# VH-VL binders against CheF taxis protein family member MJ1615, part 7

Target 1, 255 residues: CheF taxis protein family member MJ1615, of Methanocaldococcus jannaschii (q59010)
Amino acid sequence: MIDKSSEIARFSGKGILITPKTLEKPLLKWEKLEIILYKDKIVFEFVDKTIEVGVEDIEDVGAELPKKVIDIAKSTLEDITYHSSIIIKSKEFGNVMVGFAPETSIYGKAPIDNFLRKLFYILLNKKEVKILYNAGENSENTKWENGFLTFIKKRIKDGLVTKIEYRLVVEILDNEDSKIYDIFSNIKDVEIEEKDVDGEIEPVLKILQVKDGKDIISYLYTKDKKVRLFILRYMVILLDYKYIGILRYLQETVE

## First folded at step 1 (VH-VL)

Design m11 (framework fv_acimtamig)
Fold by ESMFold2-Fast, scan of step 1:
Structure m11 (fold): chain C 255 residues (1-255), chain A 122 residues (1-122), chain B 106 residues (1-106)
Amino acid sequence: as target 1 above (255 residues)
Amino acid sequence: QVQLVQSGAEVKKPGESLKVSCKASGYTFTTYYMHWVRQAPGQGLEWMGIINPSGGTTSYAQKFQGRVTMTRDTSTSTVYMELSSLRSEDTAVYYCARLEYSSSWYPDFDYWGQGTLVTVSS
Amino acid sequence: SYVLTQPSSVSVAPGQTATISCGGHNIGYKSVHWYQQRPGQSPVLVIYDDSDRPSGIPERFSGSNSGNTATLTISGTQAMDEADYYCQVWDSSTAVFGGGTKLTVL
C-alpha cells in the first residue's frame, strides 16, 4: 500500500444500529457515531462497538426507517430526511445504520452530502449498462448501446456558494471514441417499464428529460439488480426526486 | 475588463468600526459571489466571509461572527465589509475577491481588489 | 480546523524547476487552487482545480494533487516568478489558505 490514507469520506454525528434485536427494546436512544467510507467498505464507529459493511454487502441506501426510529426523531424534534441522514442497509433485513445532522445546519449537511456523493460514486462508477438514448414513445429504435455509468463535473449553485457537483452520466465507447449521455439532468419523469433488451423482456428505467424545449426519452438497463436500486436511490436522494412514482417502486422492491 | 476597486487606506483607534468598499465593474455584478480576505503584516491570507450580491445573503467565518457585516448596493455595484470593535490585531490589508464559476469542486478567487490597508493603533 | 502546510521558503536558480508543496489530510480528494503574490501586490490566481491554468498564465506553471500533498511546479523559473505562493482549499464552506511559500530565484 503506497497511500498512507485510504479514507474517502467521514461523517461525525449521531445515529443508531437498527436490528430486529434492538427494535425489541422498549426505549431506543441516539448514540455518538462516526461513519468512515473506504473504497471497499463502510465502518460505523460507536463508542462501544465497531461495525464494518463491505461495499458488496450493501443492499440499500436511504431505506425507509422503522416507526420506532421515526418516533425517536419526532420526540427530539429532529427531522430525519435523505438530505440530513446516511441510511445504510446491509444484507440482513432490518439491519440499518443511521447517521444524521440537523437539516438546518449548512455545515452539518456538507459532510453528509459529501459522504453520500462519494458513496454513490463507489457504488455506481464503471458499472455496465445498456442505453436507448432519445428513443421516443413511438420510436422503432430497438438497438441498445453498451456503456458504463460514470460521473462528470457539473457547476451548480448551492445556496451561498457555487460549486462543482459530480453528476451521474452514461459513457459509451464506440470505435475508440467516447460519448457521454446526460440522462439525469432536467428530468420531468421516471418510470419502470418492461422492455425488450436484446431479445429478453427486462425491467428498464424510462427517463423523460427536456432539452431545448423538446422531450427526450431514454431507456436504461443493467443486469445487476443492486445497481438498478442504487441508480433509483441516487435519483431520490441526490437529485431530489423524492415524490415521483419511483418511490412506490422502491418501497415495493426493497422488501 | 473585470475590475474590483477598493476604498483608500484608513487609520483607526481600538474600539472603533471599519467600513471598506469594493466597487465592481466589467461584468454583471449580481451573477458572482464576493468574498473578503485579509492579510496581517508579514502574515498569510485569512478568509472572512462571503456575500451573494443578488439577494444580499451572507456567511461569515466563525472567528469574525458577531463583529463583521457584509452588505451590497446593486445600484453602484459595490460591496461593503464592516468590522466593529477593532483591536490592534485587526491591522491588515483587506481584500475583496470575486468567486468564479469554475470547474473545481469549490470555486476559486479569480479577481482580487487592490487591497485596503487598515492600521489600528492608539 | 483543516490545516494546510507549506514550506516557508524555496530557492531555485534561474531556468531550473521550482517545486512548492502543500500538505493536507486527504488533500487529494479536494480541489486545490494556487495564488501568486508579488511584494506590495494583490494575489493572482495561477492554478485552479489542481492543475488548470487561467488565461494569461504561462505554460511553465503546472499543478498536481494526490494523497496528502498538492504541488505547484514552475519549470524554467524566471526572476519575475519571485513571489509568495499560497495554496487554498474549501473545508465545510470555509476557504482555508496555506501559510505561504516565499520563492527566491537566485
Scores: ipSAE 0.000, ipTM 0.389, lowest interface PAE 18.6, mean pLDDT 78

Design m12 (framework fv_acimtamig)
Fold by ESMFold2-Fast, scan of step 1:
Structure m12 (fold): chain C 255 residues (1-255), chain A 122 residues (1-122), chain B 106 residues (1-106)
Amino acid sequence: as target 1 above (255 residues)
Amino acid sequence: QVQLVQSGAEVKKPGESLKVSCKASGYTFTSYYMHWVRQAPGQGLEWMGIISPYGGDTSYAQKFQGRVTMTRDTSTSTVYMELSSLRSEDTAVYYCARDYSPYFEGYAFDIWGQGTLVTVSS
Amino acid sequence: SYVLTQPSSVSVAPGQTATISCGGHNLGSKYVHWYQQRPGQSPVLVIYQDSKRPSGIPERFSGSNSGNTATLTISGTQAMDEADYYCQVYDSSTVVFGGGTKLTVL
């Protein structure tokens, strides 16, 4: 069994086990749910059952319930907040989605945001990438660098309170020298573009930033298509970067 | 293997209550939704409602709201349908029927009980 | 308030093809299921999700669903196919059955 001391995050709420086949049934009701995140799996503890999803079996992470689920939920007699939800899609359950909403609380969205930040850390930390940093018409950079996705810890003092911010970056290890590329801040646009990666045309993330008043264009490739999806979900859900290129890609490729 | 066995025929007077049982065997009782459907003599099939044997959640046809109650007992793998304030128009064969899939794409009834004839008369 | 419309009766000679229709508004957007009920017996599912046959149902039974009409087709109709046939859908908050069609094989 997993030691409880290895628990990374926990969230209490209400949830539904859904599939594409069950989105419109009248008995699909919200159930009391405790969600527990471990390094290798997510555990969903309903009152009468426990569902485990291995991290390797996670196919998608969303924060918006399908309209049909929202319509069903509105028919319940209980007042439920639907604008703060998490959808976990799992290969293990044949593309089953588990949606949940927070219980009414003084903290509102905070427990969900904390859970999602921990989840994305697990899904993205130390994943292999290739980056073409600061490329484009006004750049001489033509070679892909091998690196990893990681999170850097920043401490920000806001008056008397110290806040900790974890930010996704690309880390390149170069003969004992670590180089960090921050391509997920000060973003003006994001697109998916076909580009030559090691002799093959592959879809890559094209990220346009403004840094110190200058335009910087970078391209990011992931060998694992799921990692690319998780990056896009991270940007939409936690960074609130809702550019049309990202939204269109998610609509066309995820279904 | 898989079967639904219902309680026997009943004769009731107007104003009384009816309680029909449906015992499931040969499958995991809590994994499939159960429906109740009735059929008046010479008439068609009429859906009454659905129950989740897992959580006990129910949904009833509007015509029967306030008169019908569906329950289950997981220890005996049995579903019950109770209909109150009986009228002569409630004379019918009452069926329990298993939903084809717990994840149904629409409701399809793959296994049916043998039916329970209920006669409401003086 | 959703309504499924079936003809009250259909007659065919043995060995001929019987066609039973089921009409409903935008029915092609819903899954249609079909049941056979012989006199004094419980209904039997013969077609589910528009066109799929349960195990044990003869290949002569087939179904289709498009636009506003679903159809149950019985090819090479036999005397044993004489029964009442019901179409059925799920609509938002309820399960709806058609009025039934009496198939006579003479």
Scores: ipSAE 0.000, ipTM 0.403, lowest interface PAE 17.4, mean pLDDT 79

Design m13 (framework fv_acimtamig)
Fold by ESMFold2-Fast, scan of step 1:
Structure m13 (fold): chain C 255 residues (1-255), chain A 123 residues (1-123), chain B 106 residues (1-106)
Amino acid sequence: as target 1 above (255 residues)
Amino acid sequence: QVQLVQSGAEVKKPGESLKVSCKASGYTFTDYDMHWVRQAPGQGLEWMGIINPSGGSTSYAQKFQGRVTMTRDTSTSTVYMELSSLRSEDTAVYYCARAYYEILTGYEEFDYWGQGTLVTVSS
Amino acid sequence: SYVLTQPSSVSVAPGQTATISCGGHNIGSKSVHWYQQRPGQSPVLVIYYDSKRPSGIPERFSGSNSGNTATLTISGTQAMDEADYYCQVWDSSTYVFGGGTKLTVL
């Protein structure tokens, strides 16, 4: 009962459902799993059970799998060289983790990354933010602009190859005219900093870019803490921005 | 509907190996884990191990680790249990049993059992 | 290693209630399953997850589990209920069976 006309993305491979009860089982098993993403929901099709949740009930993406789950795959010679996870909120079981991995590692992490690219689009597109663009460390600019996250199509030259890539940006609406801030390209560093956001001290993303030999420092605030988490996961997983400040924040906030 | 049919009785000598089969029908073979349980004459039930027919993953009771091997053939919906280095105390009825598997509930009861295979080990 | 203790035998008159205990340390925190085995036959699941009955098992069979004791109760006991009864749990790395209880109906 799959409706392919509304389907955004699909992942086919193997997976495991992790709950307190699952961890008590004598044989933890990686079974056939199909993940189907729609605009408003995500569906996990296991052999004997289908789990369906609204995208608003997705709590985390790309969290570390428990050691026991990794160990069982190694002991059974399952190839989980490339793997990921999605945490969903269940009324009955609280937060439930779905681990997943492709059947083969020959395509590298591409099967996972292709699925997650679509998932992050659903999770981040049109989410409200506040931005303090090009403020500088010595700047007293405290005027935040209201905007939202969106994705734009970019042509990226990689040697002799030109590829099309969708990149996260901040869009500011000014009386229905839009202005785009690209703060996720040419990044030199990212950290989390406490900053005054309209009179309250809040954690914000501090992003340092280098454009045309000039340092650009911007601060990004999200009221929804889950959106900040998804931005950081997106940067680490899909943009490969593994800065110490991000990794420490993810470890302390979601561990 | 659901049926587990095991291979026939065996007579073995100490030091030989045993291989018992269990053919499943009436359900999707790969949806349920299969357990092996033995029962010595006049004694109780003793768990030997489990196999996941889908991936072929196994877990064995510590007592049998190193002597038991469980395998399956998905094309014939059959699981196999091999026990090596047989001793007289391995004389028992060997059962395969299906585990009721629910992802969210954690149920692991043995809902259907094979008819049993009597194995006699004597010199 | 975890141990389940059952009485070796229980006798009851026809129509009376039989109770079979299964003792284990903190067994009330575990899920208990019960199997019936008639002479020369394979075991049959009669109670799972402490108190649930499989399809086809008479309502006379019920179960409970609390503290250090799980109990299988058979009300209005019939001659056909004569069998060995085994309790079972999962404990960390293995399935553990009780020693079995022989039920006789006079």
Scores: ipSAE 0.000, ipTM 0.416, lowest interface PAE 15.5, mean pLDDT 84

Design m14 (framework fv_acimtamig)
Fold by ESMFold2-Fast, scan of step 1:
Order: C-alpha cells, then structure tokens, then sequence
Structure m14 (fold): chain C 255 residues (1-255), chain A 122 residues (1-122), chain B 106 residues (1-106)
C-alpha cells in the first residue's frame, strides 16, 4: 500500500549544489539540506529552493566532490569528514551535483550509509541482468543466464551488535524455483571487461570472490549502463571490501 | 592529443640524488594516476610507484621505499620523481606512464613518456 | 611476491603466428595487459584487460587469459612486429611485469 507521497528515507545535514554554468562562476557554500526519498522520486530541500526529480533522472551516486568544494568547507570550518554526492538531471537547473554531509562526524559514516542503502534498493531492485556465474579458471560455464537484481535480508554481526541489512544478489527464475547467486559477498576484485554476450562484444562487470580459499569469477551484464554504474557504486560505498590493496592507500582524505 | 614529456638525460655520481620531471598535456591532469617505471640497460620493466595528482597521495614499491619521493605541481601539470642515495645499479631509463584512475582496480598504462636516461658512474 | 614468467625469446618466419606466454599463479583471475617495446622506444600498449585492443593496434594482435597462463597471439607476423613484449598485472599492492620476450621475425 505504498503511495508516492510515502517517505522511504530521509537525510538531514548540510549540502552544496554544484551546477555547470558557462556564463559566470557561481558562489558556492555549504548550507542546510534535507534529502527525502520516495518510491519514484527524490527531493532536495535547501533553505531557499527545492529540487524534485524522478528516480530515473538520478545519474550517479558517490562521485568525488571537486577539490574546490572541499576547500570551501575547510575555509569555512565545515566538518565534511564523511560526505557523498548525487548527480541528477533537473528540469530547472540542468545537470547538477548535490554534495552532502552529516551535521556532525560523531556518528561516523552511518547517516550517509543508512540513506544510501535505501537509495540503492530503489535504483537496483528488479533490474534485469545477464550472469555468467563461476566462469573462472576450471569452469566450462560459457552460457549466460537471464535474471534480475534483488535484495535479501542478512544478519550482520558488528562486534557485540547484530543488525539487519538488505544485501544485493542475482536471482534466476527457474520453472519450479528461484535460484540465488551471491556474487557481492567476499569481493576481492572487480573490473570492467569486454566480453562476448550472446554474440556481441559488451562491457561487463568481472567480479572475483574468494570463498573457502577458492576463487570464484563471475561476469555480470546489464543493458542499462547506469545500472552497471550503480552496481559499482554500491560495491564501493556499502560493501566491506570496497577498496583493494594499493587503491585503499591512495584515497583522498578531507581531514 | 595526450602527451607526456620528460626532462633530459642525467649523469650522476654514486651518493647523489636524481629528480626527473614529466609534464602532461592534452587531458585533465587530476583524472588519471601517474606511475613511474624504470628499465636498466638490457633488462625488463620495473615498477617504482604511483602518485594521485589529485591530492598528491603516493604509494611506492617496497624496494624503493625510503629512497624515492613522488610529487606533483597541478599548476604546471607536472609530476616529479626523486631518487636518493644513487648506486650504479640505478643506471636506467626512467619512464612516467599514465594509469586509469578507479577505486575498483589499478588499470593499464595507456600513454608513456619518452623516457629519461640516467647514468650513475664514478 | 607475485611473479610473471615469460620465455626470453620467440622466433617466427614472416606470415606465421607468434605465441608469447605469460605464466602466473591463478593469472586467469587477474586482468593481463601487454606492451610492445621497439629498440630505443617507449613501451606501447597493445592489449589491455586480457583480450582488448586499443584504437590503432592492428587486428592481428589478440590475447587470452585462463588458469595459470595468459597468451599474446600475433597472426600473420610482420617484420615491424619485431620487438620486446611484456605482460603486466596488478597484484593488489603492486604492479608486476613479466621479464619480457624478444620476438624475432625470421
């Protein structure tokens, strides 16, 4: 019974609006922001303006903020230790990036991650994919399976606390039962590779997992390149092993 | 057109320091990593390290940790590699090479500088 | 410490197919890139991510990667293909190059 005015998630904190302009240099500042997510739309409430777009007009999630925007926060003593971004196509403003950060870093990244879990659910649930599961070293698996992205409940133990999270999986519909491929747990590596998908060379996600000391390599294809981008962003932002090896040490920090 | 232009050949004595420059043009300097790779005469390619021109963060191969320093100047789109305490074994051609920038993997090197020959001898 | 093994040399006659191997433990789980280096010149990327050709690289160059061996294949080999060839992977904490293979055309 969910109607389109029913709020799914809300983020309250500070934000900054970045607009592409060729006429003049905009004056940029961090200000109060509320982000409200509904089933079919997202609303950005700034102090003096409201931007509302359909979820289909979300172009990217978690892109790096421009250095100038980070420098503005440093010069005004705004705490943006934890931050993220959403890029949208707005009818009023064209293509824009909304940077956002919690009012305080006291609760760590949790306020951002809690909002983004709901957003990725909206962006990825029930999206059609093709999968070539466990097609690595010793596998003769060369036939793509048709399926869709879905989320399953997992109990995650964090020290002494157990929490419930929805985790992304691939579901294949069989004649009798559905079959689940969990390719987003225990990720060691992820790459984009060009691969033959039903006779056409297409960019696909190559995902390496390590389960019980064995490598599992799977390939995931989506027709919509934005869905591919959202899968990559989901892995980087919300999964435990989002940065691998040397890339973990090369990340920029805003402290 | 993407171009990486390196500084000219150097002759050094053991114990001295080397500083090689690599000037980038034809693309957004901060959108790609820059790597340094060397090649001793008649030998193969050896990776030295990487710098993120955005923010200037670096990571070095274990063999060069403590002797190598990589820096950049965003106003001139130039990366520098300094190698200290030079030995005769450091005689090599030194290359800068552009790497794809991704949090997901460390990619291939799509463009290379012309190389800088460094000779270390008494 | 990850190691890539290449033969030091491969010889073919013009028009024949040259095959250059790159051996590494479970290399099929890694993306392999290949570089061509002519004498006195900088390396040139000829294959990236196992089997993809950059723009401007002739169709006679192809690659594969499975199990413990990656392979660079040059069909209809020409005199201009004579060069050193290096395979390369990323091993989570470092970039690793093979020792290089000198391709001699007849």
Amino acid sequence: as target 1 above (255 residues)
Amino acid sequence: QVQLVQSGAEVKKPGESLKVSCKASGYTFTSYYMHWVRQAPGQGLEWMGIINPSGGKTSYAQKFQGRVTMTRDTSTSTVYMELSSLRSEDTAVYYCARGYKSPYYLGHFDYWGQGTLVTVSS
Amino acid sequence: SYVLTQPSSVSVAPGQTATISCGGHNIGSKSVHWYQQRPGQSPVLVIYQDSNRPSGIPERFSGSNSGNTATLTISGTQAMDEADYYCQVWDSSTVVFGGGTKLTVL
Scores: ipSAE 0.005, ipTM 0.434, lowest interface PAE 11.2, mean pLDDT 83

Design m15 (framework fv_acimtamig)
Fold by ESMFold2-Fast, scan of step 1:
Structure m15 (fold): chain C 255 residues (1-255), chain A 123 residues (1-123), chain B 106 residues (1-106)
Amino acid sequence: as target 1 above (255 residues)
Amino acid sequence: QVQLVQSGAEVKKPGESLKVSCKASGYTFTSYFMHWVRQAPGQGLEWMGIINPSGDYTSYAQKFQGRVTMTRDTSTSTVYMELSSLRSEDTAVYYCARDETYYVYDSSYFDYWGQGTLVTVSS
Amino acid sequence: SYVLTQPSSVSVAPGQTATISCGGHNIGSKNVHWYQQRPGQSPVLVIYDDSDRPSGIPERFSGSNSGNTATLTISGTQAMDEADYYCQVWDTSTWVFGGGTKLTVL
């Protein structure tokens, strides 16, 4: 890929910039929008304005617009799926919501899916983590490994066609070799638990996977609290997982 | 112009039940979670529970499990908190408070509060 | 149960800087929010997510959070800042408040 001012992708679609003040308006309309994803920022180009949000200024990403905005959009007969949206919380603008409905892709894939996968790539790729892989009660794995989040290219056989999927994994660097832990597939349960991380008690993600009939329990620590939130959003929005606790609670914002 | 307007003060006897209302206006009722927090005279704030006005989700503090119930009526934009088996120690000002973050996680905070409902439990 | 510890009272002279601490095990890994409650009134959010200030809250209010202590700082303290101050965190689907600090401006 050509490194073009750190530009990752461009999307055409429709959106609404929502601030607390705009939610008081009686009428809102979806506006034509070009979205440009960079490694360090997102640019929203409306016809009459440009909004730039730095990646470090993003506080949260959600998948559902407020009911009032959905109802207003439906009343204008816009052909927009009301679950094809993101909510970006920004330090500069406070709670900024951007409804996003990208136009149809020539590749036959849902454009919102492609947008969200690239957005989560920006939010999660190369973020530092600590992991206790396969550390159930009968496990000898009591020491945290240092690594980072990354996405790997997987070829998935779907009938007669081979599909390419990018999957989130944890990569560990060790003595010139790397090893990869896939803890985000075949998930049965996820919760937040307090656990000893290198001598300090920290909130960590506890992820239960079932693979080949075996339970695998792993703990994942992120120093940046927003990265933990983005992982949870990634699981709910892009993975078909509706789990107990905080993930089950989030299911109402995701189809 | 977000407003949360609570029902008036109540006097109860031990063993009775309490039901406080909180009517929301000036925003989309179903887009924000609502919390209930109480404060005994001269004491600090104590979290009681949370309700999602758009769904069936409720979560209660362990101390109140089994005797608190939170409900909502979307037609009137009102949430309710019912507390049973009242004791003198339940004498407090009860507040409803809006959760601006839409969801439960460690960045959840309360941006608007009701005026409070004083409940006195005495024999 | 997670516990937040605040001093019961803090006093400052008008125009001086008031500092209110909120202690909790590894609180630096949590997001801390602060509320102001004047006598006979409902609480008001003054700081959220450790250091962010809501619209309408004076710039003299600031916050920080690291290690085992979060701090609310009020610079140029005014008589109108006399109130009880509460810190608050989320912990495993539970919302925890500190015991509160009475700020006196004399």
Scores: ipSAE 0.000, ipTM 0.394, lowest interface PAE 18.4, mean pLDDT 77

Design m16 (framework fv_acimtamig)
Fold by ESMFold2-Fast, scan of step 1:
Structure m16 (fold): chain C 255 residues (1-255), chain A 127 residues (1-127), chain B 106 residues (1-106)
Amino acid sequence: as target 1 above (255 residues)
Amino acid sequence: QVQLVQSGAEVKKPGESLKVSCKASGYTFTHYYMHWVRQAPGQGLEWMGIINPSGGSTSYAQKFQGRVTMTRDTSTSTVYMELSSLRSEDTAVYYCARVEYTGSWGDTYSYEYFQHWGQGTLVTVSS
Amino acid sequence: SYVLTQPSSVSVAPGQTATISCGGHNIGSKSVHWYQQRPGQSPVLVIYDDSDRPSGIPERFSGSNSGNTATLTISGTQAMDEADYYCQVWDSSTVVFGGGTKLTVL
């Protein structure tokens, strides 16, 4: 068994606790924040309070901050050029959004992205999906395969340094051999469409890739609405796939 | 090219304080945690603690809690380790080490390993 | 507190396979990393995530991890492999090192 107390990732910077009640406070401000991620929980340490929730109570990652919260940073001269958010279901505070930003913007979004890579691993690894791989216009592939989201380790040369990049893939568990479908690389376009999934019409992620000069169209389905949201957030935030269909869907998402 | 360059050897008396520096280059300083590990003569590696260079947050091994302080200066890409109330048992080579993020694929966790080490700083504590 | 146990020394003849064990309760559920340290030098990472090799580490180094034992294996052992070897895990927000194994090639 995995040791649940082992720290996976830590973010240090400034943050703001957002609820309907705190938005009405006259002195709401950005303050020092530590975010500590464990295998099964996430902890938000503010100067005067600590909020701890299980990872199953994380509702969203990377949602837009309310305008008032951005305006507060501008009026108090807090640099939040690079920022993100996590929405949690807290028993003590109800549903809350935690906005956070690094101490300085001179290092770009990398401090945020480094933390979020670990968070998305926790949120997406081993989640069940269905896939139609390479099911374009001329394809007779109409049968969904059952699989899981997972991450594969990819060693990337970055100048003279070798770094690890973890890539989201779909793994199909076949009794004879496991298959990996890499549908998140070489992406040319992404959209969300309604499609028949085992007799029911469901929203699916349609991904167009270009491999060896050929177009490959694949469809990805997951029953879990939060997993759908986390996949789209991962693609926008960490893979920088800012396609109109995804952005529109995320804007229209309501809890 | 990642480089970690530490300050030079020190000779200290019992009761004094030690402050070792580790200057990083060849990467974005705030994107990777930095650890401190020491090794007494003829002994094994002993972990002292970790610092996040971005926000300056730290976590220390229980054995050193109350005696060790880790800090950083983002303008010079340097981390510091200060150890107070020195005793002869603190004679050791002190290393800074930068981590890569990793985990066993198939598990639900990730753990850090030390891909890059400083050259070490020998500290001798004697009367 | 979590403890990793290594043999204090291992001896092999040149060209033979050296095996260094690292024992820990349920260590197979943890990621194990291995370091090589030659006298007067900083440690060098030789295996990470149980079995992966960093760039520049020879193919003859391999690792495994299951149950209560992780293993570093060096095939075709050479004189240049004489060093101390340390296993390492992360437990409860703390880094734990094994006591180290001195490998002698005679």
Scores: ipSAE 0.000, ipTM 0.397, lowest interface PAE 17.7, mean pLDDT 83

Design n01 (framework fv_namilumab)
Fold by ESMFold2-Fast, scan of step 1:
Structure n01 (fold): chain C 255 residues (1-255), chain A 124 residues (1-124), chain B 107 residues (1-107)
Amino acid sequence: as target 1 above (255 residues)
Amino acid sequence: QVQLVQSGAEVKKPGASVKVSCKAFGYTFTDYYLHWVRQAPGQGLEWVGWINPNSGDTNYAQKFQGRVTMTRDTSISTAYMELSRLRSDDTAVYYCARDYDEVWSGYEYYFDYWGQGTMVTVSS
Amino acid sequence: DIQMTQSPSSVSASVGDRVTIACRASQSISSYLNWYQQRPGKAPQLLIYAASSLQSGVPSRFSGSGSGTDFTLTINSLQPEDFATYYCQQSYSTPYTFGGGTKLEIK
């Protein structure tokens, strides 16, 4: 394993610390920020303060910044064309949102996406889930498989070009063999459905994929509310999946 | 094209130190951990340690702790392994090897590209 | 430290044969097991990672299986260039440890 003090990822740019109290201040502004991600903690280095929390105290990723915070950037001529956020639970301030943006927009959203890919790995890797893979309309399969979320390296063909992409997958560990279900590629539709999960009716994520002309319908469940939130944030941010039902569910989950 | 190019063979006396280099080509040097693995003549592979070229952080096998130092120079995309207080049983081919970015593999480390190796002979 | 044991230490085979090599870990390592091929005088090359994933550019006649403590590398229809030494390696925890190697020789 990597030593817990070893740096996994770093974001350098500008940021803003958002609490109910700071939103009322007339001098709130974007300032230099470095975000350093470790296996077990995340560190936010502002010019005048450093905030350090365990990864278990990360509450949300990629939530919308308040309008006032966007307006401040416009009034001070700060370039925040590409931006994101992390919400943390601090002992001093309670829930705090850290907005962040690269110094320049010339690299597009890549600096943010590169950092967030590593953050989602920390937040989602090896998290327990239940999956009902390839259940379809004609399937009588009602038995849930226990597994874990993980990331794998995939080569994706895009015309004559092959690109490397890192994908969230579900890994099943059982007595026969380990197997991987890729349910986050070739997505045609996604919805939230009430379904029987081991005798209880629960909301589950229903994912429709089309692979080689065949429909694959899978259901994904986790009891962990943060894992549910992080899966949906991952899909919206890194898979660029703009489905209104997911956005509505995110609003309900964060509330 | 990804390549790791190592320095040439070294002959040292017991008690001396040796410093082996590994220069990276064809990728962003700071994005991947580098490992050092050795192989004594006719023997198997033995892991020595790793370095994070971005931070300079290192991790060494307990057997080598206190005798090995791993460093890097990001300006020339080169990693170094220095082994001190050499003994005859340190005679081996020393390889550097690139690790996948652990965060992206979904699994722990695996060594996708290897240097050609550097023969270090320790004899009186 | 996790000890890795390979069997057999050597195997004699002919071109076209199917060869299997076993690797056993002293404790569960899930699927954190890699296979490398080393030709005489050359550096090792990655063949299989995560127990069963084929590295890009490696021929499909190579396959890996197993989880936990018992793993197997299989070569279907052996080719002349496959005569080499094969090593398994656990990447579950440091120090990363290798099996003793299996030398594949011409019969």
Scores: ipSAE 0.000, ipTM 0.402, lowest interface PAE 16.4, mean pLDDT 83

